# VH-VL binders against Probable carboxypeptidase X1 (CPXM1), part 2

Target 1, 162 residues: Probable carboxypeptidase X1 (CPXM1), of Homo sapiens (Human) (q96sm3r113to274)
Amino acid sequence: TGCPPLGLESLRVSDSRLEASSSQSFGLGPHRGRLNIQSGLEDGDLYDGAWCAEEQDADPWFQVDAGHPTRFSGVITQGRNSVWRYDWVTSYKVQFSNDSRTWWGSRNHSSGMDAVFPANSDPETPVLNLLPEPQVARFIRLLPQTWLQGGAPCLRAEILAC
Key: E = the ipSAE of ESMFold2; O = the ipSAE of OpenDDE; V2 = 0.75 times the mean of E and O plus 0.25 times the DockQ between their complexes.

## First folded at step 1 (VH-VL)

Design e09 (framework fv_enfortumab; at its last look DockQ between E and O 0.18; V2 from the best seeds 0.00; counts 0 for: pae E 10.2 > 2, placed apart)
Fold by OpenDDE, look of step 2:
Structure e09 (fold): chain C 162 residues (1-162), chain A 119 residues (1-119), chain B 107 residues (1-107)
Amino acid sequence: as target 1 above (162 residues)
Amino acid sequence: EVQLVESGGGLVQPGGSLRLSCAASGFTFSRYSMNWVRQAPGKGLEWVSYISSSSSYIYYADSVKGRFTISRDNAKNSLSLQMNSLRDEDTAVYYCARWGYSGYRFDYWGQGTTVTVSS
Amino acid sequence: DIQMTQSPSSVSASVGDRVTITCRASQGISSYLAWYQQKPGKAPKFLIYAASSLQSGVPSRFSGSGSGTDFTLTISSLQPEDFATYYCQQANSFPRTFGGGTKVEIK
């Protein structure tokens, strides 16, 4: 059974609870990785249309702090909203933590390996993935694995949790 | 031209109820989150309630939780605020305000409708 | 809740004066701050967003700066139509909260 949105889209989750491994700019920081967020009028301004990791980031991640132990059940992703360029993640992994130091992955029941979730194929269509098994944790990370060829790992997201 | 027009304000006794409405035009209503913001006489602005474009997300100020209900009808381009168990401190001009996407702000406001709670 | 503190609460100024209004957040709100102008008997009007110096339909004499907890609205040369009450508002979290307002009045 799914849970309601945690509140990335609605801004119920404050910016202080969002972190990332890297960002191309402030306007592409983790605070802009919110589902259905829209870019500003100017390219590269303070409010662009996604979180985007730096090109040289070998292990990019986007993190949400739920603030307390929470049962995560699913993830919704989008690509970057922009009139100038298009980027999106095509697959990602999910990790959980209680202390932001020790992490465990969402795994397939059949293989026991970390699950790789299919993500987006265009900038705007939301893609929902349910976790194979809901996980109780305080922190959740999205780890882009593949993205648009020639582009950067960019995403907007919402987390399902209760 | 974007327009928001509030209605439904009036005089009511404490414990009474009112239903405010906001008629939207000049934009695709169903794509925008909407808010109610109020202003007591001679006082500042106070956010009251938020409703997302699809009504999936709804939030209230603590001062009105359990008493006020925000809703919308996208087919009719209408926003509503059902106010129950009204108190003297609810006396204010009530504005409907659109939530803009290019920067998080209330980019358009109605003219407001006056609610007076008095015995 | 995030508290927004504006200063001063009121300021007396003359046409042509430089006017500076400060808004302080009780915690970091990044750049999620908006300024509004309200004239007596009228609805608030969106003025400018955080660290922007130009907004569509807003005179260039209005500019905003700041990030984190401290923000400033500046009117470089006050005009007769600028006498009004100004409010800041944070959009970092719910509940949305406004500053107490700053009344700019004629000296």
Scores: ipSAE 0.015, ipTM 0.599, lowest interface PAE 7.7, mean pLDDT 91
Fold by ESMFold2-Fast, scan of step 1:
Structure e09 (fold): chain C 162 residues (1-162), chain A 119 residues (1-119), chain B 107 residues (1-107)
Amino acid sequence: as target 1 above (162 residues)
Amino acid sequence: EVQLVESGGGLVQPGGSLRLSCAASGFTFSRYSMNWVRQAPGKGLEWVSYISSSSSYIYYADSVKGRFTISRDNAKNSLSLQMNSLRDEDTAVYYCARWGYSGYRFDYWGQGTTVTVSS
Amino acid sequence: DIQMTQSPSSVSASVGDRVTITCRASQGISSYLAWYQQKPGKAPKFLIYAASSLQSGVPSRFSGSGSGTDFTLTISSLQPEDFATYYCQQANSFPRTFGGGTKVEIK
């Protein structure tokens, strides 16, 4: 499990390799879902440190294209960095794909069902989840399952991969 | 209100060194990534170097790798570019530029400082 | 590296004309493209981000379009203050790269 960060925080993974089911605004798009990214104070534009799905998105997902088959071993998440609002994902599932059309989930070893990873409880503290079994795939998706009551599904992430 | 002010440019011989500085004011400097962008006389814009808000990530254009070093001092709201082994093709106006996250563009630029490498 | 190719390199136009500038990326950059305006002796000023989003305070005669590899900046009715050089810039990956510029000159 000694895989290093894939490159969301370092910007080694380009913005076009990050996709999401929806976003509230450009300033909260998937390119903003990078670990440790910070909110800004620019007039007229709502941008914070997070990707945030639209509130009406019933099936939110955040996707990373590694560009080639890659061994995914872990996920690090944070909540939204903001001077205006609190939002964070409290649990998520993980899915993988080689073609972005057919997906398989990370599974819990004891139950055989999809693994549900407990995530954040504040906006800033990184939470690491090691995958029960590392998976080789080109694409990885994070699927928020629960989030702060009265809030929106927002996250910042890094992927551990080699 | 956001201001970026460059200094340190001048005339230098090939193989010489210069240190450029950029003084930032009007925003929380420690929360933004910073860049140097240059423009040779009569030519287009060329990105030179990037430094993340915490200095954890630094990138350079291939044309300056191994010769230029970007750094920042968040306590002093200052960005620097140490330029060594200068060449004629490094002659340009050097701009300090902030990366604006709301739109993913260089949202504020300094006035530029001129570097002339004379052979 | 992502190469950004602008055309034309220069265009001569009159006040009131429609001006179109194109920018092509050597590989897909989604909508991560910005447009800048630069007047002689001045630093660049940003106009458009995310390929089509006009920055607050920039006149509505400026518009951007495109996605993937092909992008366009349009000035619907050129004004005297619009005579400048325009640059596209990809925001997708490092190194950050600019187009070669398009000089909009008085006819």
Scores: ipSAE 0.108, ipTM 0.726, lowest interface PAE 5.5, mean pLDDT 90
Fold by ESMFold2, look of step 2:
Structure e09 (fold): chain C 162 residues (1-162), chain A 119 residues (1-119), chain B 107 residues (1-107)
Amino acid sequence: as target 1 above (162 residues)
Amino acid sequence: EVQLVESGGGLVQPGGSLRLSCAASGFTFSRYSMNWVRQAPGKGLEWVSYISSSSSYIYYADSVKGRFTISRDNAKNSLSLQMNSLRDEDTAVYYCARWGYSGYRFDYWGQGTTVTVSS
Amino acid sequence: DIQMTQSPSSVSASVGDRVTITCRASQGISSYLAWYQQKPGKAPKFLIYAASSLQSGVPSRFSGSGSGTDFTLTISSLQPEDFATYYCQQANSFPRTFGGGTKVEIK
């Protein structure tokens, strides 16, 4: 739809604008949920190559604060980059907010139900999902629904936005 | 066994320059971000500079920005700090420190090298 | 920049005493807080990360607590080897900042 990356990969979006429901460790926090981030110490404070929610987190989410009303048009996801184990989200929903307190979902325009986006099937291949309808909001959340059997919800992401 | 050994400290006049080095061993140096932290005599700890494993990201404390340059040589397992336009307030013990894999902290420190800026 | 305010600046205590040190951040840092111990003439030694997680090999008499802006280091029963200066450090953002230190000294 022609909107460029918001800037998770490029670090234009600062770490302070990324939040998550939980993290397995500091080295798997939301600041590691940036597209193409690698395990090890490529961008400073970070250790492994994804955000990973805790396994017991019943409602995992990864959140980006754009800082102002922004037209979100798409999401790109990857699995976890790691030398130790494979993990990836296989499907997710998307939610939006203007105040980080009340949220509405991206809808499947043909059914009117919450859209469920097919995500990753390997650690590295990026998967693009265009939103059925672009949404104007300040905050966007990715909500993992399914992930690699026996694993944890882990992802890296980029957001397409104007 | 992780070891960090600083060198290059000494006495210098205000406006002078020094280059500090840190030799690393016992770990895969190229996988870790590295830092300089200093401590003035009788004072607390002050973070000075940071460099990512690939040198793609470099940060400085405001007190040294424009005067100090951090660099690393991953082939030689060495970290460096070029210090120019030195001032009395730069007098300190300078530590090289590794940012730990697990948790957000400095997990290994060198013994420090002393820089004294005095006329 | 996130300022770290540490209190008290010093404490006189006897062996066996309970010692509590506080650290306050000028803005929220979640649990991204570490504690270090430093003895005279030595490099700092890491004790606690993530506000409350004890590093392997650190005696169990050390504990940490807190989140957001207010954090505490506690030594439950002070030992002779614990007389040192203690520093907190935030890991939330650059620049990395330390508290001013708390000197624990013999009463």
Scores: ipSAE 0.008, ipTM 0.531, lowest interface PAE 10.2, mean pLDDT 87
ESMFold2 (binder alone), look of step 2: mean pLDDT 92; pTM 0.936
ESMFold2-Fast, scan of step 4: ipSAE 0.006; ipTM 0.478

Design e10 (framework fv_enfortumab)
Fold by ESMFold2-Fast, scan of step 1:
Structure e10 (fold): chain C 162 residues (1-162), chain A 121 residues (1-121), chain B 107 residues (1-107)
Amino acid sequence: as target 1 above (162 residues)
Amino acid sequence: EVQLVESGGGLVQPGGSLRLSCAASGFTFSSYAMNWVRQAPGKGLEWVSYISSSGSTIYYADSVKGRFTISRDNAKNSLSLQMNSLRDEDTAVYYCARGHYSYGKYYFDYWGQGTTVTVSS
Amino acid sequence: DIQMTQSPSSVSASVGDRVTITCRASQGISRWLAWYQQKPGKAPKFLIYAASSLQSGVPSRFSGSGSGTDFTLTISSLQPEDFATYYCQQANSFPLTFGGGTKVEIK
């Protein structure tokens, strides 16, 4: 609630602070998972506008290192920006960590179960999800649960934090 | 499951040529950079060549530059290494290795079983 | 080219021992270093990337540390399946280069 962007879109968060469980290619790596990033062709590789997990990855995750304990309050996601293909995540879970090894999940207040956030239904429209309870941690992970049928788990993101 | 299967190795005389192939399955081949890495008998690992996912960016180790040519066929899920003017020091097991992108840097997450190249008279 | 030097070239150890392997880069590579395990007659296995990030499925007894030019791989309690040769690799720039390897062998 009310916290500013952490800095994925502005590049305040450097590429070295973005990590993923897997990536299909260099052009679909975690450094491409920034809100509003656009597709292009660089160094002969296709640099598309998204992070995309590889097809063998049964438990995909996209990770942001805030560098220090940070109060995470929300997540904004978009799908893949591409002139030739559609991909977007339709739901995800959120996890937090202080050491990138032990993780705890965002929970739904009414059920006590892991919160599942509805995400995108098109490639471009940003969808904001406020966390039910803001969490103080150094790391935050987004864990795609479902995505476009016939597509891949791809996303662009921004984190709201103070 | 990810699989990489090398073939084309054998015994060849100095100055000869060989073409190595790597058949990929279990992943979207056209989305990954690929590499050749070799290992001489009883020695360590030596990176040989890199090819980007599209095939347009290619790098070679200085020891093979001008003699080896890396290529890929994304329609056939195949990686190739054309080896010309072979020398005794090219004797090694040649591994096909998939590029793993993380933190903007390339590592090798899956490797084939290797194919043996022996250059000897 | 960035030269990678591993030390020791071999180490004799017993099951349950703590084993530490060192890798040095000839110039600064930040944290852009990976570790691989190779068993006799087998292809290398990806263990650690970005100096300290464990690859999925790798046992927690493996850990990496370091930055700049000096890096270490630690096996906190050696198991029978850990007897192998370990290689570091710098990912900072092309050409990609490996260390000479450290053989962990039975005492």
Scores: ipSAE 0.000, ipTM 0.490, lowest interface PAE 14.8, mean pLDDT 87

Design e11 (framework fv_enfortumab)
Fold by ESMFold2-Fast, scan of step 1:
Structure e11 (fold): chain C 162 residues (1-162), chain A 119 residues (1-119), chain B 107 residues (1-107)
Amino acid sequence: as target 1 above (162 residues)
Amino acid sequence: EVQLVESGGGLVQPGGSLRLSCAASGFTFSSYAMNWVRQAPGKGLEWVSYISSSGSTIYYADSVKGRFTISRDNAKNSLSLQMNSLRDEDTAVYYCARTYYYRSGFDYWGQGTTVTVSS
Amino acid sequence: DIQMTQSPSSVSASVGDRVTITCRASQGISRWLAWYQQKPGKAPKFLIYAASSLQSGVPSRFSGSGSGTDFTLTISSLQPEDFATYYCQQANSFPLTFGGGTKVEIK
């Protein structure tokens, strides 16, 4: 049903291949957007368990560089792992690129418009979205569309790819 | 083969400036976070600065913050460290080092370039 | 900042000896510790990451253990090429910090 995990959770995808449009702090940077990553409470809360864009970021995105042309088939997301607050993305779009300059979106078969994937409703439960049409590209972006009211777009992710 | 080659070190007087460069080859430079690490004569290793793969995220050791600027040029596969207001305690061999992955450490290092700050 | 304390600062050993080097963090760093080997006039060489994961190409006589605040590097049967200075490094949080080093010297 899907390709295997690309390697965000396993660290096969290095931090240098993860980028984002913005981050609230280093401890909520794109390197923290890995599936199942946990809050760093033992170190005085320096790192929390998610990537979080700034709420003022009008066009937030989380980007993964697969390093070479890769067949992307699915996305798994979680919300923020934290003992102090709740944040999670409730819907997102997906874009692809071969050069990080020209982007195209995952499309809905019925409407022909950009696919909008329903995402999380709690911080911990992983939600899998299979892409309607797997795409071959080097880069994949997740673009939060909606998130918990009063919060910021925060997520942890894994990409299914072969 | 992964290679990192530093250059730009030399002798400068206190208050002076130097620009260090690191030329990367044998890997996709734009995919890796890079670091500068220094070692004073006869002393241990000290982390100096970090730059993410895109250049968007940058961190400095408190001892150099406000005086040193890290930058990268992914089109040229080059890492730089602009060092201003140099002090005697900045005397060290400076290494550029590649991040293996988050929370792992540095898997490749250059040969180092020597910076001496002396009156 | 997380302070890394290595002990001993130096150890004299013979070929074939088991050598243990200890590294202690001033606060919890989970498993996020790396070990490096440095020979005079050379750049450091990456040995171990995530406390116990041996880097490809590093001989199996090297091993790492520990979690939280207390970590150990062990060389099970010291070889002539192993006389060097060893450094631990916490990779948990910025600023990244190194231990003071342990010099392994020929007896």
Scores: ipSAE 0.000, ipTM 0.491, lowest interface PAE 14.0, mean pLDDT 87

Design e12 (framework fv_enfortumab)
Fold by ESMFold2-Fast, scan of step 1:
Structure e12 (fold): chain C 162 residues (1-162), chain A 122 residues (1-122), chain B 107 residues (1-107)
Amino acid sequence: as target 1 above (162 residues)
Amino acid sequence: EVQLVESGGGLVQPGGSLRLSCAASGFTFSSYAMNWVRQAPGKGLEWVSYISSSGSTIYYADSVKGRFTISRDNAKNSLSLQMNSLRDEDTAVYYCARQGYSSSWYRGFDYWGQGTTVTVSS
Amino acid sequence: DIQMTQSPSSVSASVGDRVTITCRASQGISRWLAWYQQKPGKAPKFLIYAASSLQSGVPSRFSGSGSGTDFTLTISSLQPEDFATYYCQQANSFPLTFGGGTKVEIK
């Protein structure tokens, strides 16, 4: 709780600072992976309330560029807000980088292994995970590890940072 | 056994109104989004309206916006379509269809009713 | 709105024939396409979802392929019960839209 939201929900972090390994469609792209974003009700393309990786993406990731060295302290996730499908990530890992090329993972202090964060069990309830040790970096990635059986990794997120 | 049974169709004059009903059985109705799809005589399928499982989200085809109202009663396992200001172009068989997304894999209409015929004629 | 165009509008075929039906979306819909079979006087039956996945109980002679804008339904060896009209439907965005249908007729 020492660091405020970075600005995915508030749009302070622009769409150009959000990237992903893949997306099912433009309407499920990384710019849709913002906490509390809602499914579209306008005519035209389906834009749902989530980023969703393609089903065949074996190593999905969702990336945020904070623009400068930033102290990352926590992550909040939700599932997909949709009128068609149930999709949510049930666990994920977190990685950091200063150059978007060299990455290091959030670690569990006791084991020294990558920290695996339990995530969502429904589409709407936010789940907060505080990082075991806050990290200073420019980029943060969320790497879905498990998700709803028969679905795709979909999430909405906010980052706690200062 | 999943069943959807439509009723309420008939002959009506242009400008008139009809209320269609769909009775659902054999599944947890409150867990599924429902749709109305119509088919004019000798023509193809046309999607008409959508209602989410809770009833909170509703969509309409442009051709029926402002004239048709979709609703559902989860306690009675029923879906309704109130049709006002009917036009000749609304003449069709109207199908109640379940949206098969209770499984994340299904993005289509997995069960359909038998249809009820609406004829708008002067 | 996404327009779905099916070709051909009709095809004449004999039992045992391979039948191919195509469906084209006016914009990318990824794999979010369903196929339906409709027999005269009956409601449509769900055949295929997500472009290539067979609905439970559908015979293996039916297969779907494609992604993006171009999709195909194939019946590898036509049976008497397969004479029907087939429809594609995009499930990518509202309004939901169907192709115009392809009637598979007896030769």
Scores: ipSAE 0.006, ipTM 0.519, lowest interface PAE 11.7, mean pLDDT 87

Design e13 (framework fv_enfortumab)
Fold by ESMFold2-Fast, scan of step 1:
Order: structure tokens, then C-alpha cells, then sequence
Structure e13 (fold): chain C 162 residues (1-162), chain A 124 residues (1-124), chain B 107 residues (1-107)
């Protein structure tokens, strides 16, 4: 049995518990990185359906504060929902922390190296990655490693946790 | 014949008011966001204000906030800019401009159709 | 506010020359940049949107490139009708901001 969604999609996790290394604009901030969130459709809507890192950001990360020690078991990601542009992360790493200062990575069982999770290949299809070994921590970070050629690191996410 | 035609410019004293109008024809006005952009004599372009297609979302440049009011009347295919408390530095040619978008190739904030401009001169 | 810096402020070139105009944003704007051409006494004409997409009816000698903070407009073979001032405009966030303009003078 797996752990249920933490609450990015349901809004149980408030905007104040979502943080990122950078954002291209407010409308592509971490609060937009929720699974199944949709882009604006009117031309006055200055937001899109994803978190997207700033182009100068060499080490992008998307962070969730669970508020207390939590057992993280999986991650679901989507690409950017947009009427005009394609962007999606194709691989990422996962890190955990109890204090948001000292981080440890999810590791591959076979190699002992940081696990690199294959992610999306289109904007909409959710991709589930179960962590090789569930971790108890307060904070979880997703660290995009590769993304669509010519695009930007953009994602929507949900965390499986109990 | 897609066209935007501005009117309402003129000479006004500092502290005065003017109302600019922009008449749209040749396209479905109610489907497009509109902008006002100005250009002082011998200077570059300066964005002034934005209004969404429905009129529900409005933005202003800091230099005009609290003094200018953008509005639209989709039934009359008309865009307006009410300018109050005018200053010398508001002297410019004022253009209305239509946002470009077209479904599958929607792109924010390019202005594909412009009016001829109307001149506003604030002086004594 | 995002500041847009254009260079050069003016350039003189001969017909047939390749002309490049650069535009720099004070912060990342992804591909949310438009280019306009303005001839003396006329309203601006829309040339390029999303940094590199050519507007219908604009000659193929015009092209745009760049992303993030650094952008370029290129005219591959300058023609007499290209005498004009060119402006970039960021469309990433409000307030919308224009570059200072680049005047292209044909010899």
C-alpha cells in the first residue's frame, strides 16, 4: 500500500509551504507547481500551469514543506500546461531535509549514487516515481536535471506521503 | 480593413483633463486585449495601460496610476483613456494597440495593430 | 520593473549589409520579447513576437534570436525601406517596458 497525496493538488498544502530556487515570473512561481493546475485562458490572465525556474538558475529546485516529519514515498510530475508553449522536465533528483539547510538525496539501491528519476515526455501525462526507499523528513525538494531541448525546467507535482 | 483610430487629443493646461477614444473596426473587438502606448516628442515608446478583452483585468504604468483610467465598451467597439491631473511630462503622441493572439499560437503581449496616434500637449 | 537596454543607439550601414541590434533585460524574461519597426511620423509596426517568431507579411531578411536576458534582431541584407528606429519590448510581466530604440540609417 502506498501513501496518499500530500495535498499540492487539493490545496491542503498552502502556497506558503511551496518554495523554489527561482521563478521566471510570479505567474510561474512555486504556487503554480501543483499537479493538474491549468493555465489562464484569457489574454489578461498572467499565469500559466507550472512552476518554471529562471533561465539564469544553474541549480533549480522546487521545495515542499510538509510542516512536520513526514514519510515521503513517491513523486508525481507533469509538464507545463500552456496554450502557447511546451516545457517539461525529463529527469530530476530528490532531496530531503529536516531544517531546510542540511540536505540528503534519494539514492539508487544498486549503485549507491543519487537516484535520477526519468520524468515527463509531454505536458499532460502524469509520471509516478516511487522512491527506492521512503524517507522521513519535513522538507522535500525536486531538482530538475534535464528538460525539453530548447525549453525551460517547468513542472507540476504531487507528493505521496504519510 | 483592420483599423484603430484615436481621437480626443489636444492642448491642455497642467492640472487639466482629456479623454482619449479609440475606435476599432475590421475585427472582433470584444475578443482582444487593448493597450495604450505613448511617445514623447523625440523620445522612445512608453507603455501606459492594459485592459483585458472582457475589461476585468486592468494595469497601469506607475507614472499614470491614480490619474488615468482605461475603459472599454465592447458593444460600441471603443476603447477610452480618461486622463486627469495632466502634467508637462504627459505630452506625447498616444497610440491604442491591439494584443496579438490566435488560438494555437497565442503569445502574450505583442501588439500587432496600432492606430495612427493622437497628440496630447500639456503646456500653458 | 524590468529595464530593457538596446545597443547600439544608432547604426549607419550600406544596402546589402547585415545589421544586428541587441536588447538586454535586467532580469530573465524567457522568450517574452517583441520587436517593432517605427518609421518617422508613423505608428510602430509589429515585426517579431516570442523572441523569434516572424509576424505574417514581414520579410524573411528579418530574424530574432535569444532567450533569458540577451536578444538580437538581425536584418540579413539591409534594404532602403529598412531605414527606421527599432524597439524591443519585454512581455514577461507588468509594467510592460520598451528598449530605448536603435536608429538604423542607410548610406
Amino acid sequence: as target 1 above (162 residues)
Amino acid sequence: EVQLVESGGGLVQPGGSLRLSCAASGFTFSSYAMNWVRQAPGKGLEWVSYISSSGSTIYYADSVKGRFTISRDNAKNSLSLQMNSLRDEDTAVYYCAKLRYSGYDYYYYGMDVWGQGTTVTVSS
Amino acid sequence: DIQMTQSPSSVSASVGDRVTITCRASQGISRWLAWYQQKPGKAPKFLIYAASSLQSGVPSRFSGSGSGTDFTLTISSLQPEDFATYYCQQANSFPLTFGGGTKVEIK
Scores: ipSAE 0.006, ipTM 0.510, lowest interface PAE 12.2, mean pLDDT 87

Design i03 (framework fv_iratumumab)
Fold by ESMFold2-Fast, scan of step 1:
Structure i03 (fold): chain C 162 residues (1-162), chain A 119 residues (1-119), chain B 107 residues (1-107)
Amino acid sequence: as target 1 above (162 residues)
Amino acid sequence: QVQLQQWGAGLLKPSETLSLTCAVYGGSFSGYYWSWIRQPPGKGLEWIGDINHRGSTNYNPSLKSRVTISVDTSKNQFSLKLNSVTAADTAVYYCARLYRGYYYGMDVWGQGSLVTVSS
Amino acid sequence: DIQMTQSPTSLSASVGDRVTITCRASQGISSWLTWYQQKPEKAPKSLIYAASSLQSGVPSRFSGSGSGTDFTLTISSLQPEDFATYYCQQYNSYPLTFGQGTRLEIK
C-alpha cells in the first residue's frame, strides 16, 4: 500500500523542521500545522489548532523538512480546530526541493501542468491526496490556492513518505 | 446576520435565583465564546462569564461562587443563573458573542434584560 | 485583574470636530482591546477590535490605535449620531474588564 506517515502528528518531525511563509501569530505558527492538533481552551492560551498565514501573505506556503532525501507519496489535510472561528483550505498545490531554494511542483500526469489538489470542506475531516507521481526530495511545501470564503488559509497536515 | 435574543425573569426578591436565557440565530454556535455582561443603572459594564459550545466556562472571580452558565447546543442557547441575589445585583444583563482569536472581540449583543432586586 | 482607565470621563464637542478618547491598561494587553459605543438604553455596539481594526458596517471616521498599555479611539469628524458613551475593553486575560466609560456630549 502507500508510504506511512512521516511524523507530523506523532511529533517524530520536530518543530524545527516545520516552516511557513508567514503566520498570523506564534500560536498559529507552522508547529501548530500538525494533523489532529487541538486548540487550547485555557484563558490566555495563545495556541490554536492550525497553521494560519497572515492576510497580507500573497504567496502562502507550509513547509516540512524531512532531513534527508525522502519519497513523498501523499498529503493529508484538515482545517483549523478552534473555539474562535472556522477556517480551512479548499485547494492547494505541492512543491518539492532538495535545498529549500530551488523548487519543482507536483504535476498532473496527463496534462503536465501543476496539480491542484481539492482539500477540505469542514474543519475536522481529514482529506487524503495521493501524489500522481511520488517524488524523492528533502523538503515538501503545501501552497494554499483557495480557502473558505471570508476566512484565512489555515491547515493541519500529515505527509505520507518512505 | 447573527442575532441574539434574550429572556427571563425581571423582578426578584433578595435570596432568589436570577435566570436568563439567550438564543443565537443566523450564525454558527461553534467557534465562539458566549458571554454574559451586566450594567447597573447609571454605571459601567461588568463581565460575568462565558461558555463555549463544548460547555467550557470562565467566570468572573467576584461572582464565581454564585454563577452558573450552561449551554444547550441542540437549541443554540445559553443560560445564566445567579444565586442568592441582593440589591447589588440590580442591572441590565446582556448576552454577547465573544471571538477571542485574533480579531473581533464582542461583536454581537442581545437586547438586554432589566433585572431588579427589591426588598 | 487588569484595570482599564479611560480619559476623559466626559467631553463636550461640536459636529465636525475631531475627538480623541484614551484608554490605559494597568498591564500589557498587546492589541487585545475592543472599543464600544453605547447609546442611552441600548446595548453596546462594537466599533473597533484588535485595537485598530474597524468592525464591518462602522463608518471610516472611527479609528483606533495603540498597543501594550496605551490606546486611543479617534472620531475624525463628529456626526450627530456619534454622541454616546464609549467603552474600551480588554480581552487579553480573564476576567475581561471594561473602562469606566467616556460620555461624549454636545457642546
Scores: ipSAE 0.000, ipTM 0.466, lowest interface PAE 15.6, mean pLDDT 85

